# Designs tried in a protein design chat: VH-VL binders against q9nrl2r1430to1533. Part 54

Target 1, 104 residues: q9nrl2r1430to1533
Amino acid sequence: GGVHELSAFEQLVVELVRHDDSWPFLKLVSKIQVPDYYDIIKKPIALNIIREKVNKCEYKLASEFIDDIELMFSNCFEYNPRNTSEAKAGTRLQAFFHIQAQKL
Key: E = the ipSAE of ESMFold2; O = the ipSAE of OpenDDE; V2 = 0.75 times the mean of E and O plus 0.25 times the DockQ between their complexes.

## First folded at step 4 (VH-VL)

Design c18 (framework fv_nezutatug; at its last look DockQ between E and O 0.24; V2 from the best seeds 0.00; counts 0 for: pae O 6.8 > 2)
Fold by ESMFold2-Fast, scan of step 4:
Structure c18 (fold): chain C 104 residues (1-104), chain A 123 residues (1-123), chain B 107 residues (1-107)
Amino acid sequence: as target 1 above (104 residues)
Amino acid sequence: QVQLQESGPGLVKPSQTLSLTCTVSGYSISSGYYWHWIRQHPGKGLEWIGSIHHSGDTDYNPSLKSLVTISADTSKNQFSLKLSSVTAADTAVYYCARQDKYTWGSHYYMDVWGQGTTVTVSS
Amino acid sequence: DIQMTQSPSSVSASVGDRVTITCKASQSISSYVAWYQQKPGKAPEPLIYDASSLESGVPSRFSGSGSGTDFTLTISSLQPEDFATYYCQQSYSTPYTFGQGTKLEIK
């Protein structure tokens, strides 16, 4: 019970997290598993960080939220070559995001 | 128990289109991450043909890209391979296989395979 | 395309022997390697995934190791049912590619 109204940003982040292509984006890349990642990527971000920022009301404009999501995808495509599992997942998830972001 | 079963013609003539179907039982195609076609030429190793994501996105071996089409029919719980303009070089055992959903790691492999179906291309 | 070079192409061994098969990738692929066993007339069966993780139901005498470009499959004490052909496979990037296979034969 009860009705809860979620913010548009919270709803969109929840949909991204539930998507089966979200696996590369759920948490920050591990330095232990991928030691050169942070030498290449200067502004790391992941869905858990974005969701925390939404919950703390840190996004004042839709453009700020969209910029963080786009940074996440940009990092993916900068680090991962086109035909990798990560890049393929990122391509589909980004397309899904662009469709959902039309509601913002 | 998840099972995959290939079906199609055992003999195909050169220049024709080879059509194979993989029937999935005990598991929904929508629950898998990717579904693959692999072939094995007589006396040779394994060659990846291509794959389809449940969303319909496909990846093909560049060596075969212009000749291959993979499609899925979720209502029948099947996915299919079409290979156009076949030659004797396409004679092989054809397998379908599942790649399960990501579970927190680089666990990308083909965990369930069909028994394979033999296709001979000859006049 | 990423090439997987497998060695040796064949190995003759006796029951109880320790057998090692190697696989080299033409570029770094992290741990995105699986190993399969294929018996004559049958489909490949997975043995190892993520370079070193043992597939459910596979005997503990099978083990995998490696990261980057060099990978190894080891059978610690060969059993009669282990005589088969073994394949490595990379899933880092499409097209997915297999090693050429290693045939394990009775000495």
Scores: ipSAE 0.503, ipTM 0.843, lowest interface PAE 2.1, mean pLDDT 89
Fold by OpenDDE, look of step 5:
Structure c18 (fold): chain C 104 residues (1-104), chain A 123 residues (1-123), chain B 107 residues (1-107)
Amino acid sequence: as target 1 above (104 residues)
Amino acid sequence: QVQLQESGPGLVKPSQTLSLTCTVSGYSISSGYYWHWIRQHPGKGLEWIGSIHHSGDTDYNPSLKSLVTISADTSKNQFSLKLSSVTAADTAVYYCARQDKYTWGSHYYMDVWGQGTTVTVSS
Amino acid sequence: DIQMTQSPSSVSASVGDRVTITCKASQSISSYVAWYQQKPGKAPEPLIYDASSLESGVPSRFSGSGSGTDFTLTISSLQPEDFATYYCQQSYSTPYTFGQGTKLEIK
């Protein structure tokens, strides 16, 4: 496609993906690696899914976009105890997101 | 093969600062996992001191009265422990350890340990 | 802090015996428990993680079970090399805490 300015949502997703603490969130949790994940988390989501939704213009409101991002973090904190690398990474990434989301 | 090796002085005087370094080989500390210090008093059990992530995120055992500082040097693939104002109670074998390589869930344990280094606090 | 109460503190057994060590958490910690084996003068080595998952290279005679507050390490048939001190550890929240240890001695 042609060159175009990224939307605010696209830009924010790119920034989240590039963040050092994005590794737990880049794609859905593997059922093979975490067999019980989907027994606990009923609304799984990841940055690749959110990116796809952005690309498809599925978010009509900023609040919808924010809700999915917050869901992503909520899932992480629900499944992972506070002491885990994933939870701590999520805490830092969420803080970053909250700052960046002010630009929306 | 991942290896951890503790290094530092084996003898520290009371009120001084204990300084140890853990050198990691065969694996980057910039892995997303946490790196730990654990100690074992003579004839006693294991006590977790604290941990660090390569980002600088640290966590310390609140029960330790001495000032604990854990730092990481990714350029040297090392992380360090400083314990200030030591007393005889700080005499122990000190271990560094790696948190497990598994992501997600309840797999979080220390899968690789250093051989330990003995630190004696004595006048 | 979460306390891990390990029992017994010591146990004497013979080769071939079935040995059971228990660990009780002061609160529910799901399956966030690991077991370690430590021989004199050596660092602890992992045996079990996630309460029941066997660490790679660990003999199948070792097994772990439990969830919530009560956890068990079992050696189905004790071998000479199994005489050591064993520790449970919770990884549910910081600070990480260990059981007091169980010294497994030869009868």
Scores: ipSAE 0.020, ipTM 0.685, lowest interface PAE 6.8, mean pLDDT 91
Fold by ESMFold2, look of step 5:
Structure c18 (fold): chain C 104 residues (1-104), chain A 123 residues (1-123), chain B 107 residues (1-107)
Amino acid sequence: as target 1 above (104 residues)
Amino acid sequence: QVQLQESGPGLVKPSQTLSLTCTVSGYSISSGYYWHWIRQHPGKGLEWIGSIHHSGDTDYNPSLKSLVTISADTSKNQFSLKLSSVTAADTAVYYCARQDKYTWGSHYYMDVWGQGTTVTVSS
Amino acid sequence: DIQMTQSPSSVSASVGDRVTITCKASQSISSYVAWYQQKPGKAPEPLIYDASSLESGVPSRFSGSGSGTDFTLTISSLQPEDFATYYCQQSYSTPYTFGQGTKLEIK
């Protein structure tokens, strides 16, 4: 990747962060607030970590970037029952991501 | 300075539809996250009725689901409750409330409440 | 539905006393508990969110704790203005549910 690809990953992350449903995904889940989270979720990830990986040019392929975003949603749905606020936010943000990702 | 105010008739006859409106000032309902209706029965606790997401999706207490409709009118900055086929058991103080998306650590509480409106269901 | 069992139903205490109110959830709800204060004739007002975080403007004599199923609200030194009914609320999943309330009377 060139300047176009880096700009696209950064723009997509910024759009996700600005979305109303981003709140469960901005930072890693707190062990204090959710003590059992890391017993269940073994590959934790959040938007701030993904953004840092973009800044450090750690994504070699667009598919690697997309996989981290999808992992973020998969973790949400694995930990949170579908009737929870986190899962509902995840469903809407994932739908938004799928639309935006077509522009990559 | 966000404020919520409930309005609607204070007396409703059994079998009729209860209609209430929450008017929001100082904040756009389209900028919010969830908008809730809660009621408090005389001398009893609080009961969550349901909510509307700012996108229009609704979620209702299963005990009321077939009887409840919550809707929003962004042009009037209002959201509304309709409860059909009311009985004396629906006599309560009805509150509208906001669930804020921007409070770090909690997106799961009602941070602003209306003053409440008393609804009596009586023949 | 997640049941929130609040105790005690009422308490009488003197100014300066330490008061503790508890809520027990019928299943684990992580830290997703809010506490409200309701004065007679007024709407509930938030005190605590996420089990232990103070709402803006709430005096530091109020504190919350707990995770999982057992939660407490503590007033470390009761003041005359603390006469009210207190409710816990789980915010883990819908339908959201409240405790039955604790009426705090100041002698």
Scores: ipSAE 0.074, ipTM 0.731, lowest interface PAE 6.4, mean pLDDT 88
ESMFold2 (binder alone), look of step 5: mean pLDDT 89; pTM 0.924

Design c19 (framework fv_nezutatug; at its last look DockQ between E and O 0.33; V2 from the best seeds 0.00; counts 0 for: pae O 3.6 > 2)
Fold by OpenDDE, look of step 5:
Structure c19 (fold): chain C 104 residues (1-104), chain A 123 residues (1-123), chain B 107 residues (1-107)
Amino acid sequence: as target 1 above (104 residues)
Amino acid sequence: QVQLQESGPGLVKPSQTLSLTCTVSGYSISSGYYWHWIRQHPGKGLEWIGSIHHSGDTDYNPSLKSLVTISADTSKNQFSLKLSSVTAADTAVYYCARQGKYTWGSRYYMDVWGQGTTVTVSS
Amino acid sequence: DIQMTQSPSSVSASVGDRVTITCKASQSIRSYVAWYQQKPGKAPEPLIYDASSLESGVPSRFSGSGSGTDFTLTISSLQPEDFATYYCQQSYSEPYTFGQGTKLEIK
C-alpha cells in the first residue's frame, strides 16, 4: 500500500484516543456493566464511532465533527457525577480538544 | 503487582508539619487513576484526606483543606502528603491508596492500599 | 457532605451464621458504594464495589445490595477468617466518606 496523509479530523481523533484521559470515551458504554446508562443517555457516542464517521467522510463541516465530540463530553457529564474519574478525565480531555480544535 | 508503601517520620511535634510519602511500585502514577490519602485515628473509623492525579488535579477534605497539601512526583513514582500545624488530633495511621479503574460503571473504590504508617503527634 | 450511617456498630456471631450490615446515605448516591474489610493492624481490603459487584478473589459468601440510599453487606455463612471490622464508603461526591464501621466479633 501507499503512504497517505491523515486528514485534520483523523489526526485529532488519533490524538484524542492516545490521550491519557481517553479511557472513558474509547467505546460505547456496556449495557451489561451499566444497566441504566441508556435510560439516561439518549444519544450515545464514543471515539470509535466518531473515528468510523471520519473514515466514512460523514463530516462535511468541522462544526459537525465538533458537535459529535462535544456530545460525547456532554453525555459523560450528564451521566457521571462531578467528582468521578470519568467526569474529571472528560474535563481534561475536553480542554485538550478545545485547544486542538482551534486548528480546524 | 501494584504495591503502595507509606514512609515518613512516626513522631511529629505539635505545630510542626507532618510529611509522608507514598511510593508506588508495579504501576505508574501517570495514569487515569487517582491517588488518595486516608487516615484512621486510634480506635476510630476512616477519614478521607485528599487525592491527586498526575496532572496536578487535587481534591481535599474541606475539614483539612487549609492545612493539607498533596503533591506528586512522577519521576519517582511517588505522591506525598503534608499536614501543617499538627495537633494530638492528627495522631493516626495514615494510608495511601489507589482509586480503582472505572471504565464502566461505578467502580469508584480504593482497590489497592498501602500497609499504613503510624504517626504520633507528641511533644 | 454525604453522611454514611452504618449499623450495627458491633455484632457477635458464630461460625456458620448469616450476618447483615447496613449503610444509609444521607442522600441518593446511586450505586457508588464500596465495602471494605479491615483486620486488626492491617489496611482495609475491598470486598464489594458498585454496591453489588464482588471484588476479585473475594469469597462468594460475601454479597452486596442496594441503590439510592440503602445498602447492605451480607455474609451468608460466617467463616473464622471473617471476624473483622467492616466499612461502607460512598464515592458519589467528595469528600469521600465512610460509615462508622461494624466490628464483627466471635460469640
Scores: ipSAE 0.044, ipTM 0.744, lowest interface PAE 3.6, mean pLDDT 92
Fold by ESMFold2, look of step 5:
Structure c19 (fold): chain C 104 residues (1-104), chain A 123 residues (1-123), chain B 107 residues (1-107)
Amino acid sequence: as target 1 above (104 residues)
Amino acid sequence: QVQLQESGPGLVKPSQTLSLTCTVSGYSISSGYYWHWIRQHPGKGLEWIGSIHHSGDTDYNPSLKSLVTISADTSKNQFSLKLSSVTAADTAVYYCARQGKYTWGSRYYMDVWGQGTTVTVSS
Amino acid sequence: DIQMTQSPSSVSASVGDRVTITCKASQSIRSYVAWYQQKPGKAPEPLIYDASSLESGVPSRFSGSGSGTDFTLTISSLQPEDFATYYCQQSYSEPYTFGQGTKLEIK
């Protein structure tokens, strides 16, 4: 399509993906590299999955989109202590998200 | 080609403040991720001092936190280290370094280093 | 703080030898380890990041392996230019810490 195919959800998720602190959130955590992750985190989600759901128009309300993004951060903070590189990145990206979410 | 160069006094007296500047050329500090200070003390190897995020936020080694300040001047493309109340234990080679951005698996390593500057703390 | 313990502290080897340097973390750091080479009078230079990924321009005789707490740097066929001190570094959590170094001397 064209410009009118872009949505506020797509614009926001693209900004999140391009942010320097997005690296822990681009894809689902590897079970091989982090074997205990899925013992602790029961509802895994990542930016690639959220972006796919936006592309397929699976979000009916902004609250559904926001809930998936906040779940992504909640998972990060539940699994990772605050002084870890992942938690530091999550804190910064979440702060950026909160600023941008005012547009929804 | 990005280059980092440390500058500052090579000799500092005890109890004074050590002040170093890292000048970055060929790359904007605002385009980077974290910018680090690391020192190499004789007999102790490499020690991370702290970092500054391109937004201005700082992180410091807890062992030095009350003594260290890292700042950036993006208009000069520089970031700086101040270490207060120095003693002979602060004698070291001081490096500035860039942390690599995520580029397909690059994480948390210093991909570009300055050449280092020797600082001696002596009466 | 996460302690990074390297072994051996020094090694003397001949050109062509296989050399292995080990780094052990005091707790799991997943794969968040880098290796650096430092030649006398010079700054450290990156060799390996993310435990096993070679930095651009690093010869294929260098390899890294490991995850969790135990990591290894291997030089498969030692060359004269490999005389240096080698450091591992964890980047899992602050403060970021380095191993004490392994000095490689060529006989």
Scores: ipSAE 0.338, ipTM 0.811, lowest interface PAE 3.1, mean pLDDT 88
Fold by ESMFold2-Fast, scan of step 4:
Structure c19 (fold): chain C 104 residues (1-104), chain A 123 residues (1-123), chain B 107 residues (1-107)
Amino acid sequence: as target 1 above (104 residues)
Amino acid sequence: QVQLQESGPGLVKPSQTLSLTCTVSGYSISSGYYWHWIRQHPGKGLEWIGSIHHSGDTDYNPSLKSLVTISADTSKNQFSLKLSSVTAADTAVYYCARQGKYTWGSRYYMDVWGQGTTVTVSS
Amino acid sequence: DIQMTQSPSSVSASVGDRVTITCKASQSIRSYVAWYQQKPGKAPEPLIYDASSLESGVPSRFSGSGSGTDFTLTISSLQPEDFATYYCQQSYSEPYTFGQGTKLEIK
């Protein structure tokens, strides 16, 4: 994408990071804290990684950026049962993302 | 300084609706993460009743069989509990509590509590 | 629902003693445990969150540990103001649940 597309991705990632439901997604899940996570989740991702990819211009299409964000949410709902604090935060943050992503 | 205050002591008759209000001072409800209602039966432990997220989404303890409604009035900086069809088993001290807002770390606990209000269900 | 079981239900101790209270979850809850202190006629006050993080203003003699299913609250040198009832709480999954409480009494 263009300069404007990259700016839009950066703005959206910043809005996600600042959202109060972003806490499960800020960094990769620790193997020490959650030992079975990487046995279940084969394509881990987090907002810090997505932001680095945006800054390095690694997303060529808006769809690639959206796919990484959706993978992040998909991983959350795959690992975490629906009544968990992570799943509830993920549900609200994903809804917020869908509203903001209408601009992409 | 953040303070939470439940509505005063109450007597409620069996089968009626219990209505409690938590008034928040020194802090905006919209700045918090979750706002909770907890109760404590005489001589017993603590029971989580439910919560309201600052967006208005509510979560309730399933053991209360859909008898609970929690709502918020941001203009008055209050949130409220309604418990319908009360029985003597609903006699308890009722607490409201804050779960604080955060952006980089997790804080999954009730960091500020009201003083509690005693509710007696009796004819 | 996740069940939280505390032991002991009561403990008698003397000032200066090291006191340990345990809390067991019926399933893994990672580190989503908080500990509260409640004195007679008062609201519970938070002591520990995220299993081991000390709440601001709480004396350093209080510490928490554990992950998964087994958690402990330790008071390294009991003081007169520490005689109270202690509760653990899980916030991993709704409904949030508390242990039944441990009453810490003067010997």
Scores: ipSAE 0.501, ipTM 0.859, lowest interface PAE 2.1, mean pLDDT 89
ESMFold2 (binder alone), look of step 5: mean pLDDT 90; pTM 0.930

Design c2 (framework fv_nezutatug)
Fold by ESMFold2-Fast, scan of step 4:
Structure c2 (fold): chain C 104 residues (1-104), chain A 123 residues (1-123), chain B 107 residues (1-107)
Amino acid sequence: as target 1 above (104 residues)
Amino acid sequence: QVQLQESGPGLVKPSQTLSLTCTVSGYSISSGYYWHWIRQHPGKGLEWIGSIHHDGDTDYNPSLKSLVTISADTSKNQFSLKLSSVTAADTAVYYCARTEYYLGSHRYGMDVWGQGTTVTVSS
Amino acid sequence: DIQMTQSPSSVSASVGDRVTITCKASQSISSYVAWYQQKPGKAPEPLIYDASSLESGVPSRFSGSGSGTDFTLTISSLQPEDFATYYCQQSYSTPYTFGQGTKLEIK
């Protein structure tokens, strides 16, 4: 997309970062702190990487942006069991994202 | 300065509903990450009862089954616990507590606690 | 449920001693451990969050360490006001669970 789409993606990423359930998603999972993460998750991603891609105009379609955000949540739910703090934060943030993404 | 204060009846009869309220001062309940209820039986350790997220979503200890309800009233800056069908085993000191969040940091510890309120379940 | 087991259940110590209290989780919980101090008739006071981060206003003689299943609370030079019961707590998964407590008593 265009300049207006880029502005919309940036605004949505900022809203996600400011949400108090964003903490599991702000940066890539540490291999030192979570040694088995990269054995399980083959396409790691985080909000800082998505934001950088927005700023570099790497998303040509809204669907590409949405796919990266959904990949981030999918990774969370694949690695983290249901009742974990990460999974609960991910569930609420994903619901928030779905509401906000209706504007895209 | 953030303060939490529990209030409710000190004596409840078996089979009745225990109702406790936590009043929050110096801080908005809608700004907190989680608000918790914890209890401590006489001479025993701490037991987590349940929590409410500032958006209203609740988590309950499964060992307390469907007996627990936690709710928040943002207009009064309070959150409350209802425990139905109480027995003598529910005799305890009940505490409310906060978990806060800051952007880029999460604190899953409980950083502010009320002073506790003693509840006795007896006929 | 995740079980938190503290060791020892009680310890007697003297002012100036180095005291260590351990907490073992029944499964891996990363660093999602908090430590609390409780004095008789009082509410628990937070000491440590995220296994090793000191709560605001807590003296530097307190420190926490560990990850996975094994966690330790250390008091480097015991002071008279430190005699209390100490609890660990996991927040990795609901239900949140506490250790049974370690009572620190005057020798």
Scores: ipSAE 0.634, ipTM 0.883, lowest interface PAE 1.5, mean pLDDT 91

Design c20 (framework fv_nezutatug)
Fold by ESMFold2-Fast, scan of step 4:
Structure c20 (fold): chain C 104 residues (1-104), chain A 123 residues (1-123), chain B 107 residues (1-107)
Amino acid sequence: as target 1 above (104 residues)
Amino acid sequence: QVQLQESGPGLVKPSQTLSLTCTVSGYSISSKYYWHWIRQHPGKGLEWIGSIHHEGDTDYNPSLKSLVTISADTSKNQFSLKLSSVTAADTAVYYCARQGKYTWGSRYYMDVWGQGTTVTVSS
Amino acid sequence: DIQMTQSPSSVSASVGDRVTITCKASQSISSYVAWYQQKPGKAPEPLIYDASSLESGVPSRFSGSGSGTDFTLTISSLQPEDFATYYCQQSYSTPYTFGQGTKLEIK
């Protein structure tokens, strides 16, 4: 890892944030809006947390960055049934991520 | 300012295909929203028919799935509904609508609606 | 499919009254409820989204509350333009389903 990888990670996170299907993933899920979320999801994460980790140089390997993004999608599919708006957004954003991540 | 306008035949014969088009102005359908078809039977409530994402992904009401096709033409800024093998039960006002904002505080709801077009299925 | 049941089917009220309409989901849908107002011959217009968030341009006399299975729309001081049919909608999962409607009528 290094500075070059940070630039690539930041660019990818920016592309994910700008994607139409990023809305379930921008910030941590609110307990007020989704009261049972944290009873089910034990390792919550969101794009704002991942972006902060990129900015603080906390990812030393591309695999660590990819693992956090995949955890975000895994949490989405664990909590949300497949016919929910969140799960559909997650499916499309994950496909977009897999295409972009081939550049890492 | 976004406006939606339905168009199509007001009268369709039983067993034929109903075709409706929604023309969107003031906003691009290839932007970030889903686009919906909803209908309302005379004197009854609202029934969601289906939706389309600008990339072509569709969702249909399971009660209508074998009979419904929704498609989008981004070059004309239009999306369309085809309902095959219609019966008198398909007589309704048909609305097109835009899906609302995408946030955890703003769930999928319809924020802009067309004025509706009346369709009668009769021989 | 998620069934949405509204009560009452109709309510008669006078200008200035507080009016409450309820909506029950057949399963937990968190806060994924929207409310619409429909006047005769017009398309539905959104009032409330995410159970309690007021749509832009909607008067503050309208409010929504609830989570899980039970949801409420309240009009704190009824105005003449509020006589209409009101619908709840679950936006949790497809197919999106609506309540049967509540007609608000002049007493």
Scores: ipSAE 0.032, ipTM 0.700, lowest interface PAE 7.3, mean pLDDT 87

